# VHH binders against Vitellogenin-6 (vit-6): the designs that were tried, part 16

Target 1, 176 residues: Vitellogenin-6 (vit-6), of Caenorhabditis elegans (p18948r1340to1515)
Amino acid sequence: ANCVVKSTKINTFDQVAYRNQFTPCYSVLAKDCGSEKSEPRFVVLMKKINEKKEWKNVKVVYGENEIEMYKTEEGLICRVNGEEIEYQPESEIEKKQYNIIWLNKNTLKFDSDDVTVQFDGVNARIHLSALYRNQQCGLCGHYDNEKETEFYDAENQENTIPKFAKSYLYKDSKCN
Key: E = the ipSAE of ESMFold2; O = the ipSAE of OpenDDE; V2 = 0.75 times the mean of E and O plus 0.25 times the DockQ between their complexes.

## First folded at step 8 (VHH; framework vhh_8fcz_2)

Design H1 (from Be3a with S100K; at its last look DockQ between E and O 0.47; V2 from the best seeds 0.00; counts 0 for: pae E 5.7 > 2)
Fold by OpenDDE, look of step 8:
Structure H1 (fold): chain B 176 residues (1-176), chain A 124 residues (1-124)
Amino acid sequence: as target 1 above (176 residues)
Amino acid sequence: QVQLVESGGGLVQPGGSLRLSCAASGFKFSSYAMNWVRQPPGKGLEWVSGISKSGDSTTYADSVEGRFTIIRDNDKKMVYLQMTSLKTEDTAVYYCARDKYYDFETGYYAMDVEGQGTQVTVSS
């Protein structure tokens, strides 16, 4: 299944379209919500970093790894566990459980066995394995092939779109 | 560099069968969905079939649905197209292509065609 974020428009895994105004605080696009483990298998986060240009920052948490991608004037910057990975044309960087692929200076792809994230600084596409059906939550909707449950929060409560979006704001010491 | 080498084409009678093969190298094969496309004489490229990264999902053009089967072997970095009940209109140069990136403007994957293709001719 695929979720597409194009600027402020989100097409969910179940192919429901709606608009979301991203903020300087991270929002959860997609998260492993089905795991009985203390830590989710993955989390994909997105925040706005330039209002005029709709530039964004995407953070992928995959196991114990953090992959951060964000837009600059010179292209995308990629950081893995805080270490910047320099751009190399048409390069594939193999990590233990995933790959980082530079499609071009302005487009990155995080690629794992079960999660793929393509990001160009403004837009993102998330592909999830079917294994996550009924197991993921976030702004990309509840992936269960049911459009009626699309705007359920993590507690399976039905919400209006604004409340739904707000429920997936990532709250930390910087964003309350 | 990315390389895709197609093989298995040939001349067959209508109703016949062929199996095409594509050998991939120069990239992380398992990270890309793969496709078969074809170019009939005097026509543009036509999408034929696609297969997901893991191979658990396959799709076909209406014109080949039920007759063609796409499979892949990630260990061998191969993608195959089993063609049955071939028709004269299946005559074309067949290429394998990887889904390189998703085009946010068009809403489709941009395919990368790197091989020379293999000729399939269906004629009585």
Scores: ipSAE 0.583, ipTM 0.861, lowest interface PAE 0.7, mean pLDDT 93
Fold by ESMFold2, look of step 8:
Structure H1 (fold): chain B 176 residues (1-176), chain A 124 residues (1-124)
Amino acid sequence: as target 1 above (176 residues)
Amino acid sequence: QVQLVESGGGLVQPGGSLRLSCAASGFKFSSYAMNWVRQPPGKGLEWVSGISKSGDSTTYADSVEGRFTIIRDNDKKMVYLQMTSLKTEDTAVYYCARDKYYDFETGYYAMDVEGQGTQVTVSS
């Protein structure tokens, strides 16, 4: 299944569209939310990083690794656990259970068996394996093939779109 | 240079079986999800099946689920499609493809269908 974030527009895993204004604070796009209180295998986060442009920062937390992708005036940057990775045509950073791939100079892909994130500095596509059907939560919805309940928040309550979006803000010391 | 070479097609009776192969070269095969797509006579391409880079996750179109199995071998750089219970509707040219990227402006995937394909014909 795919969730597509195009600037402010989100098309969820269940193909429901709505608009969300991202802030300088991370929001959860998708995460492993299992029916039990399990340690999440992945979390995909997004925030806005420039007030005058629609530039975003995407962070993927995968196991004990953090992968950050974001746009700057000089181009698209990737950091793995804080260390910057240079663009090289068709280059990749291969680890045991994930890869980071430059698709071109303006597009990065984080690829794993659980989640794939393609990002170009403004837009993102999140792909989940079928293993996460009914196991996913975030701004990308619940992946349950039910459009009527798509805007139930992290506590499974029916909400307006703005309240739904605020329920997935990632609380951080710098963001309250 | 990227190459994808399909083989294993042929003429079979309804209810029969075939195993398609796709040999990959010229790129880091283990870094890409792989797919089978097909083109029935007089129709456009349709997606059949996909497999994650490690091979642990597989997906299928509704029309083939339960009958087709996708497998990959990263050491040999091969993708296979095991087809059983074949129907006349499965008649098509079959291609393997890798994903390159999602095009945010068009909403379509840019898939690399670069091989000549392999013909599968299911007829009594």
Scores: ipSAE 0.102, ipTM 0.539, lowest interface PAE 5.7, mean pLDDT 78
ESMFold2 (binder alone), look of step 8: mean pLDDT 81; pTM 0.808

Design H2 (from H1 with A33E; at its last look DockQ between E and O 0.78; V2 from the best seeds 0.00; counts 0 for: pae E 4.4 > 2)
Fold by ESMFold2, look of step 8:
Structure H2 (fold): chain B 176 residues (1-176), chain A 124 residues (1-124)
Amino acid sequence: as target 1 above (176 residues)
Amino acid sequence: QVQLVESGGGLVQPGGSLRLSCAASGFKFSSYEMNWVRQPPGKGLEWVSGISKSGDSTTYADSVEGRFTIIRDNDKKMVYLQMTSLKTEDTAVYYCARDKYYDFETGYYAMDVEGQGTQVTVSS
């Protein structure tokens, strides 16, 4: 299934569309929320770069790795564990657990067995393996083929859309 | 360079079966969703079927669902299209294509059709 995230609209894994306003604070788009609680296999986060632009920063936490993709005046940037990787036509970085692929200079793809994220600096498409049916949570919904439960918050309570969205803000010192 | 080589086409009577093959090389095959598209005589390309990177999810155009099966083998870098209950409307040149990127404006993938295709002709 796909979750498609545009500037103010999210179409979830269960094909439910709603409006969401991103802030300069990270929100969880999709996260491994399976039965085990010790450590999620992945977390996909998104924020606006600043309040004035619709440019976004996407962060993928995958195991012990942190992949950051964002748009600048000079183009789309990717950092892996803090180190910028260089764009080359048709280039890719292949690891045992994931790949980073430039589809072109304005479009990146993070690819793994669990989650795939395509990002163009403004919009994101997230694709999940079928293994995450009923095991994912975030602004992209629960991937359970049920529209009635789509807006259960981070503590699995049914909520209005604004309360649902706030429950997935990623807490840090500047965005608490 | 990226190569996609289609084969297995031919002349078949209505109700018959064919299996198309696509051999891929020159790219990391397991990182791409794969598709079959076709071009009927005098018409543009139309999408037939798609398959996820792992092969665990498949999709089909309404006109072929239940009759065609898409399969991939990531170890051999192959995509197949098993076609059954063929109709004259299935006459076309068939191409395999990889997804290149998701187009956020249209909601469709921009597909990379590289091969020569394989002709399927269904006639009574």
Scores: ipSAE 0.179, ipTM 0.559, lowest interface PAE 4.4, mean pLDDT 80
Fold by OpenDDE, look of step 8:
Structure H2 (fold): chain B 176 residues (1-176), chain A 124 residues (1-124)
Amino acid sequence: as target 1 above (176 residues)
Amino acid sequence: QVQLVESGGGLVQPGGSLRLSCAASGFKFSSYEMNWVRQPPGKGLEWVSGISKSGDSTTYADSVEGRFTIIRDNDKKMVYLQMTSLKTEDTAVYYCARDKYYDFETGYYAMDVEGQGTQVTVSS
């Protein structure tokens, strides 16, 4: 299944479209919300970093790895566990259990067996394995092929779209 | 460098069968969905079939559904297209292609056609 974030428009895994105004605080786009796990296998986060241009920062947490991608005037910057990966045209950087692919100077692709994230600084596409059906939560909706449950929060409570969006704001010391 | 090499094309009678092969190299094969596309004479490129990274999901154009089967071998970095009940309208150059990226503007996958293609001719 695919979730597409185009600027402020989100098309969820279950193909429900709605608008979300991203903030300087991270929002959870997609997360492994399986109840039997102590830690999520993956989390995809997104925040706005430039108001005028809708530039964004995307963070992928995959196991113990953290991949950060964000837009600059010169192109995208990619950091893996805090270390910057230099742009290499049409290169695949193989890591443990995932690859980083520079599609071009302004487009990156995180690619694993079960999660793919393409990002161009403004837009993102998340592809999830069907294994995450009924296990995924976030702004990309409750992936269960049921549009009626799309705006459930992490506690499986139905909400209005604004409350739904707010429920997936990542709260930290800077964003309460 | 990224390479896709198609083979298996030929001349067959209507109702016949062919098996196309595509050998991939120069990239992590299992990280890409693979596709077969074809270009009939005097026409544009048309999508034929696709297969997921793991091979557990397949899709087909309506025109070939039930007649063609796409499979892949990630260990061998191969993708195949078994064609049966071939029709004259199946005549085309067939290409192996990978999904390179999603085009946010058009809403479609951009594919890389790296091979030279293989000619399939169905004629009585």
Scores: ipSAE 0.439, ipTM 0.807, lowest interface PAE 0.8, mean pLDDT 91
ESMFold2 (binder alone), look of step 8: mean pLDDT 81; pTM 0.807

Design H3 (from H1 with S57E; at its last look DockQ between E and O 0.74; V2 from the best seeds 0.00; counts 0 for: pae E 3.1 > 2)
Fold by OpenDDE, look of step 8:
Structure H3 (fold): chain B 176 residues (1-176), chain A 124 residues (1-124)
Amino acid sequence: as target 1 above (176 residues)
Amino acid sequence: QVQLVESGGGLVQPGGSLRLSCAASGFKFSSYAMNWVRQPPGKGLEWVSGISKSGDETTYADSVEGRFTIIRDNDKKMVYLQMTSLKTEDTAVYYCARDKYYDFETGYYAMDVEGQGTQVTVSS
């Protein structure tokens, strides 16, 4: 299944379209919300970093790894566990459980067996394995092939779209 | 350099079979979904079949569903198209194409790498 974030428009895994105004605080686009797990296998986060241009920062947490991608004037910057990966045309960085692929100077792809994230600084596409059906939560909706349950929060409560979106704001010391 | 080289095309009778091969080089083959597309005479490119990175998922155009089978070998960096029950309308140049990125504007995957193609002619 695929979730597409195009600027402020989100098309969920279950193919429901709605608008979300991203903020300087991270929002959870997609997360492994399986109840039997102590730690999520993955989390995809997105925040706005430029109001005028809708530039964004995407963070992928995959196991113990953090992959950060964000837009600059010169292109995308990619950091893996805090270490910047230099751009190389058509290059692939192989890690133990995932790859980082430079599609071009302005487009990156996080690629694992079960999660793929393509990002161009403004737009993002998340592909999830069907294994995450009924296991995933976030702004990309409740992935269960049911459009009626699309705007459930992490507690499986139905909400209006604004409340739904707010429920997936990542709260930290800087964003309360 | 990234290269795709198709082979296996030819002339066959209606109802016949043909197996196309595509040899990939210059990139991490297992990191990309692969596709077959074709261009019939006087027509534009038509998507035929796709296969996921792992090979676990395959998709087909309605026109070839049940007749064509796409397979890949990541160790050999090969993708194949087994064609059966061929029809005259299957006549086309067939191309192997790499699925590079998603086009956010069109909503479709962009395939920026194709081979030289191989001619398939189905005629009585």
Scores: ipSAE 0.334, ipTM 0.731, lowest interface PAE 1.0, mean pLDDT 91
Fold by ESMFold2, look of step 8:
Parts: C-alpha cells; structure tokens; sequence
Structure H3 (fold): chain B 176 residues (1-176), chain A 124 residues (1-124)
C-alpha cells in the first residue's frame, strides 16, 4: 500500500485523495497505532520548513532512532540521531533495523521491514506492508480498505477533512 | 556494479511452460521491488509483472494474469517468472528490472533495465 504526499494533496493508503495544508509544525503522516504496544514501532512526521517555501522536513521515529530528512539551499540533508549522513552516489547505509539510501542527490529513502519513506525535499511516498492493515493511523488514513472511515480522527471519530487533519498535528512546546 | 542476469528462456510450443530466472548482484536486493518486462519483436518494452521487496504483494499485466507467477528469494537474490499456458504472443526478450524511485510527476516508478535479457519464443 502507498500513500503519496504532495504540497497540498494527499492520496491515502486506501486511495482516497484530499487536500491538506502543511504548517511549520509537524503532522503525523503514518503511525503504528496497534493496540498491543506501549510505544509505536514507527511514526512518520512532516512539516513545512517555513511558510514561504514548499520545502519540507520529514522525520521518521523508528524504535530508538530518529531520522530527519530536509532540503536546504545546499541540497537535501539526512541526519540520523543528529549526525549528518553525506551523499555518495548509489550509497546505502545499512543498520541493524533499517537502511538509508540515497537514490540520487535529490532523493532519499528510509527503508525498513515496517515502513518505507521516499522523500525529495517537497514530496513523500510512504509504503506500508500489508501486515499493518487495520493498525495504521495518520494523515495517510487507516489502511483498512474502507473509504468511509478514512477521515476518522485519532480518537476514531468521523470528522470534516480540516478537523481530521488537525487531530494529527504533532504537538510540542513550540506548536499549538 | 549493478548486475541483473536473466536466464531460462528457450523455444516452446503453445500451451507450454517455462521458468525464467534473474540473478541480482551489486546492490541491496531486499530493498527494491522487482519487475519483469518484455520486448516483443518490433515493439517497445512492455511491463509484465511486479513484486514488492518482501514478496507480500504481486501485480500482473492483464494479458498474463492467471498464467504467470512472479516469485522472489531474497536470501538467494533471485527473481523468477513461472510462465504457463504460453501463447505465440508471449514471444519476446524478457528482462528483470528493479524499481529505483517513485516519480511524483508521472505516478510511475523509474525502473532499471540492466541485463541482456532472455529470449522466449513460442511457436508451433
């Protein structure tokens, strides 16, 4: 299943398209929402770098690891737990639980058994294995092959699209 | 150095079967979805089948669905195409290809076709 996230359009895991406006505050694109775990196995977040540019920051929280991908004037940057990973042609950085791949100088891929994220500084594609069917929530929907429940919020209440999107805004001290 | 080596082609009669193999090296095989594409005589490349990186999702062109099966073995770095009920229209050079990246403008994957292919000829 794929969720495709563009500047103002999201096409969910269940093939439902809607418009969304990102802010400089993180929104949850996809998250492990399984009921049996105290911590999600992954969270994929996205925000605008600032209000003027369509450049984005994507953060993947995967276990104890934090992967940040974002565009700057100098190009696309990847940081793993705060440490920058340099671009090398056709490079692949393998860790025990995930891989980070420079697909080209303008495109990064975070690759794991649970979730894959391709990011080019503006757009993201999230791929989720079928094992997360009915266990996923976020702006990318619920991955349950039911279009009528795509806009249930984080508490499983049906909402208008703007309220649905606001329910997945990731809150920290600087936002909200 | 990325290498994709196709094999298993040959001459078969209509209704026959073949199993194509693709050996991969020079890249992290388990990180890429894989495809079979074919080039019939005098035509361009035509997508045949695809398989996700874990193998849990497969897709097929309408013309081959129900007759062909794509399989992968990540431990051996192999992709296979089991072909049955072959028709003369299946005559082509068959290539395996990896999905490289999603193209946000077209909505399709950019694919790497690196090998020489393997010839399948179906004739009576």
Amino acid sequence: as target 1 above (176 residues)
Amino acid sequence: QVQLVESGGGLVQPGGSLRLSCAASGFKFSSYAMNWVRQPPGKGLEWVSGISKSGDETTYADSVEGRFTIIRDNDKKMVYLQMTSLKTEDTAVYYCARDKYYDFETGYYAMDVEGQGTQVTVSS
Scores: ipSAE 0.317, ipTM 0.635, lowest interface PAE 3.1, mean pLDDT 81
ESMFold2 (binder alone), look of step 8: mean pLDDT 81; pTM 0.813

Design H4 (from H1 with A33D S54E; at its last look DockQ between E and O 0.12; V2 from the best seeds 0.00; counts 0 for: pae E 4.4 > 2, placed apart)
Fold by OpenDDE, look of step 8:
Structure H4 (fold): chain B 176 residues (1-176), chain A 124 residues (1-124)
Amino acid sequence: as target 1 above (176 residues)
Amino acid sequence: QVQLVESGGGLVQPGGSLRLSCAASGFKFSSYDMNWVRQPPGKGLEWVSGISKEGDSTTYADSVEGRFTIIRDNDKKMVYLQMTSLKTEDTAVYYCARDKYYDFETGYYAMDVEGQGTQVTVSS
């Protein structure tokens, strides 16, 4: 299933469309919310970094790895565990558990067995295996092929869209 | 920096032939598949043909299959498009391209155009 973030519009895994105003604080787009795991297998985060242009920062947490992608005037910047990866046209950088693919100077693809993230600085596409049905949570909706449960939070509580969105704001030292 | 310069376009009659050329520089040419794409008047870019980096595999859009031939010369860093049996609907600006991008509107990969293109006009 695919979740698409186009500027401020989100089409969820279950194909429900709604609008979300991203903030300078990370929001959880998609997360492994399986209850049997001590730690999520993956987390995809997104925040706004330019108000005028709707430029964004996407962070993928995959195991112990952190992949950060964000838009600049010169193109996308990619950082893996804090280290910048230089742009190489149509290059595929193979890591132990995932690949990073430069589609072009302004488009990156994170590719793993669990989740794929395409990002062009403003828009993103998240592909998730059907194996994560009923296990995923985030702004990409409650992925269960049920549109009625789309805006459930991580605790499976039904919410209005604003409350739903707020529930997936990522709290850190900068955003409480 | 990546440079792709198309040439060979012109005005031809229906049924005529035309050979396009693309000169590549600024990258390791032999490491990349190359493509021709075109933009008809008032329409978006459409893929026309592709050739593998080795030159041993070619693909074509259904609309040009059997009429167009793509070839490349890695020594000269050139890619060519031989067009035959041209039709009025082949009228377009033609580009060579190597890079893909994700089009979030269509949900499909598209080609990133680098050059200025060359105009092909098929008219009686």
Scores: ipSAE 0.149, ipTM 0.577, lowest interface PAE 2.0, mean pLDDT 90
Fold by ESMFold2, look of step 8:
Structure H4 (fold): chain B 176 residues (1-176), chain A 124 residues (1-124)
Amino acid sequence: as target 1 above (176 residues)
Amino acid sequence: QVQLVESGGGLVQPGGSLRLSCAASGFKFSSYDMNWVRQPPGKGLEWVSGISKEGDSTTYADSVEGRFTIIRDNDKKMVYLQMTSLKTEDTAVYYCARDKYYDFETGYYAMDVEGQGTQVTVSS
């Protein structure tokens, strides 16, 4: 299943399209919501980082790891737990549970058994395996092959599209 | 060096079956969705089937759904296409291709076709 996220349009895992505007605060694109545990296995976040350009920051929280990908004037940057990863043509960086792959100078891929994120500084494609059917939530929908439940909010209540989108803003101490 | 080597093609009668193989090397096979595409005589490339990198999601062109099955083995770095109920319109050179990246401008996946392909001919 794939979710395609553009600056103002999201096409969900269940093939529902809608318009969304990102802010300088993170929104949850996709998240492991099936576990009763306090810690999701993955969270994919996106925020806007420039008001005049459609540049975005994507953060993937995967286990104990934070992967940040974002566009700058110098190009696309990838940081793993705060440390920058250098561009390496036609190579990939393997870790215990995931890989970081430079598809080209302008495109990064985070790859794991659970979630894959392709990012070019503006747009993202999120792929989930079928194992996450009925266990995923976020702006990319619920991955349940049911279009009627796509706009349930973070409290799992059906809402209009604007309220649905606000329910997935990632609130932290600097963005509330 | 990336290599995709297709095999298993041949001549078969309508209604017959055939299994194609694709051996991959020179890249991390388990990180890529894989596809079969084909080129019928005198025509351009036509997408046939795709399989996710985990192997848990498969897709098929309408013309082959129900007749073809795509399978992958990440340990052996192999992709297979099991074809049944073959028709004369299935005659083509078949290629294995990896999805390299999603092209946000076109809305299609950019694929690498790098092998020589394998000829499938269906005739009586």
Scores: ipSAE 0.201, ipTM 0.579, lowest interface PAE 4.4, mean pLDDT 81
ESMFold2 (binder alone), look of step 8: mean pLDDT 82; pTM 0.813

Design H5 (from H1 with K28R K100R; at its last look DockQ between E and O 0.67; V2 from the best seeds 0.00; counts 0 for: pae E 4.2 > 2)
Fold by ESMFold2, look of step 11:
Structure H5 (fold): chain B 176 residues (1-176), chain A 124 residues (1-124)
Amino acid sequence: as target 1 above (176 residues)
Amino acid sequence: QVQLVESGGGLVQPGGSLRLSCAASGFRFSSYAMNWVRQPPGKGLEWVSGISKSGDSTTYADSVEGRFTIIRDNDKKMVYLQMTSLKTEDTAVYYCARDRYYDFETGYYAMDVEGQGTQVTVSS
């Protein structure tokens, strides 16, 4: 299943399209919303870099790791736990829980068994394993093959699109 | 460097079977969905089948569904296409290709076709 996120349009995992406006505050695009008490296996977040540009930051929280991808005037940047990862030609690499792949100078891929995120500085594509069917929530919908429930919020209540989108804002000290 | 080497093609009669192989190297094979595409004589490329990076999900063009099976082995870095009930319209050069990136403008994946392909000819 794929969710495609453009500057003002989101096409969910269940092929429902709607308009969304990103802000400089992170919104949850997709996360593991299973019923178990353990922390989510992944969270994918997106925000605008500033109010005027369509450039975005994407953050992937995967286990204990935090991966940030964002565009600057100098190009696309990737940081893992705060440390910048330099562009390297694609080659065979050892398997870890996840991997960071430069598809080209302007396109990054975060790759794991649970979630894959492709990002070009403006747009993102999120791919989920079929194992997360009925266990996913966020702006990308619920991945339950039900268009009637795509706009249920974090409490699983149906909402208008603006209220649905606001329920997935990631609150922190700068964005309360 | 990325290499995809196709093999296993040949001449078969209608109704016959054939198994194509694709050996991959020079990239992290387990991170990519893989596809088979084909080029019939005098025509452009057409997509045949795809398989997710884990192998959990497979897809097929309508023209081959029920007759072809795509399989992968991530340990050996191999993709296979098991073809049965072959028809003359299956005659083509077959290539394996990896999905490289999603093209946000077209809505389709850009695929890498690297090898020389393997010829499949279905004739009486």
Scores: ipSAE 0.263, ipTM 0.599, lowest interface PAE 3.7, mean pLDDT 80
Fold by OpenDDE, look of step 11:
Structure H5 (fold): chain B 176 residues (1-176), chain A 124 residues (1-124)
Amino acid sequence: as target 1 above (176 residues)
Amino acid sequence: QVQLVESGGGLVQPGGSLRLSCAASGFRFSSYAMNWVRQPPGKGLEWVSGISKSGDSTTYADSVEGRFTIIRDNDKKMVYLQMTSLKTEDTAVYYCARDRYYDFETGYYAMDVEGQGTQVTVSS
């Protein structure tokens, strides 16, 4: 299944389209919400970092690694566990390094067996393994083939789209 | 450098079979969905078949559905096309192509054809 995030529009895994206004605080796009797990296998987060240009920051937490991708005036930047990863053409490096692929200087791809994220600084595409059917939560929906329940919030309550979106804001020391 | 090398083409009679191979190098093969495309004489490129990066999903053009089978081996960095019940209309140069990136503007994956292709001729 695929979720497409284009600037302020989201097309969910269940193919429901809606408008979402990103904020300077992270929102959960996709997350392993399986009940039997102590920790999620993956989390994909996104926040807005430039209001005028709709530039974004995407964070992927996968296993022990935290991958951060964000747009700057100089190009797309990638950090893994806080360390900047320089651009390297794929043709020069065949081995995966932290599951990161530079498609070009302005487009990154995180690729794992569970989740794939393509990001160009504004837009993102998330591909999720079928193993996560009925185990997914976030702005990309539940991935349960039920369009009528797409906007159930993080507490599994039926809500308006704004309340649904708000329920997936990531709260931290900087964003309450 | 990215390389895709096709092989296995040849001359066969209608109803015959061929198995095409594509050897990939110079990129993370297991991170990309792969395709077969073909160019019939005097015509443009047409999509034939696709396979997901893991190999768990396959798709086919209507014209080859039920006759062709796409398979991949990520350990060997190979993609194959088993062709059966070949028809004269299947005559073409066949190429393997990777889904390089998702185009946010068009909503489709952009495919790269890198190889020289392999000629398949079906004739009585």
Scores: ipSAE 0.742, ipTM 0.897, lowest interface PAE 0.5, mean pLDDT 93
ESMFold2, look of step 8: ipSAE 0.107; ipTM 0.520
ESMFold2 (binder alone), look of step 8: mean pLDDT 82; pTM 0.820
OpenDDE, look of step 8: ipSAE 0.638; ipTM 0.891
ESMFold2, look of step 9: ipSAE 0.097; ipTM 0.508
ESMFold2 (binder alone), look of step 9: mean pLDDT 82; pTM 0.819
OpenDDE, look of step 9: ipSAE 0.555; ipTM 0.829
ESMFold2 (binder alone), look of step 11: mean pLDDT 82; pTM 0.818
ESMFold2, look of step 12: ipSAE 0.223; ipTM 0.595
ESMFold2 (binder alone), look of step 12: mean pLDDT 82; pTM 0.823
OpenDDE, look of step 12: ipSAE 0.734; ipTM 0.899

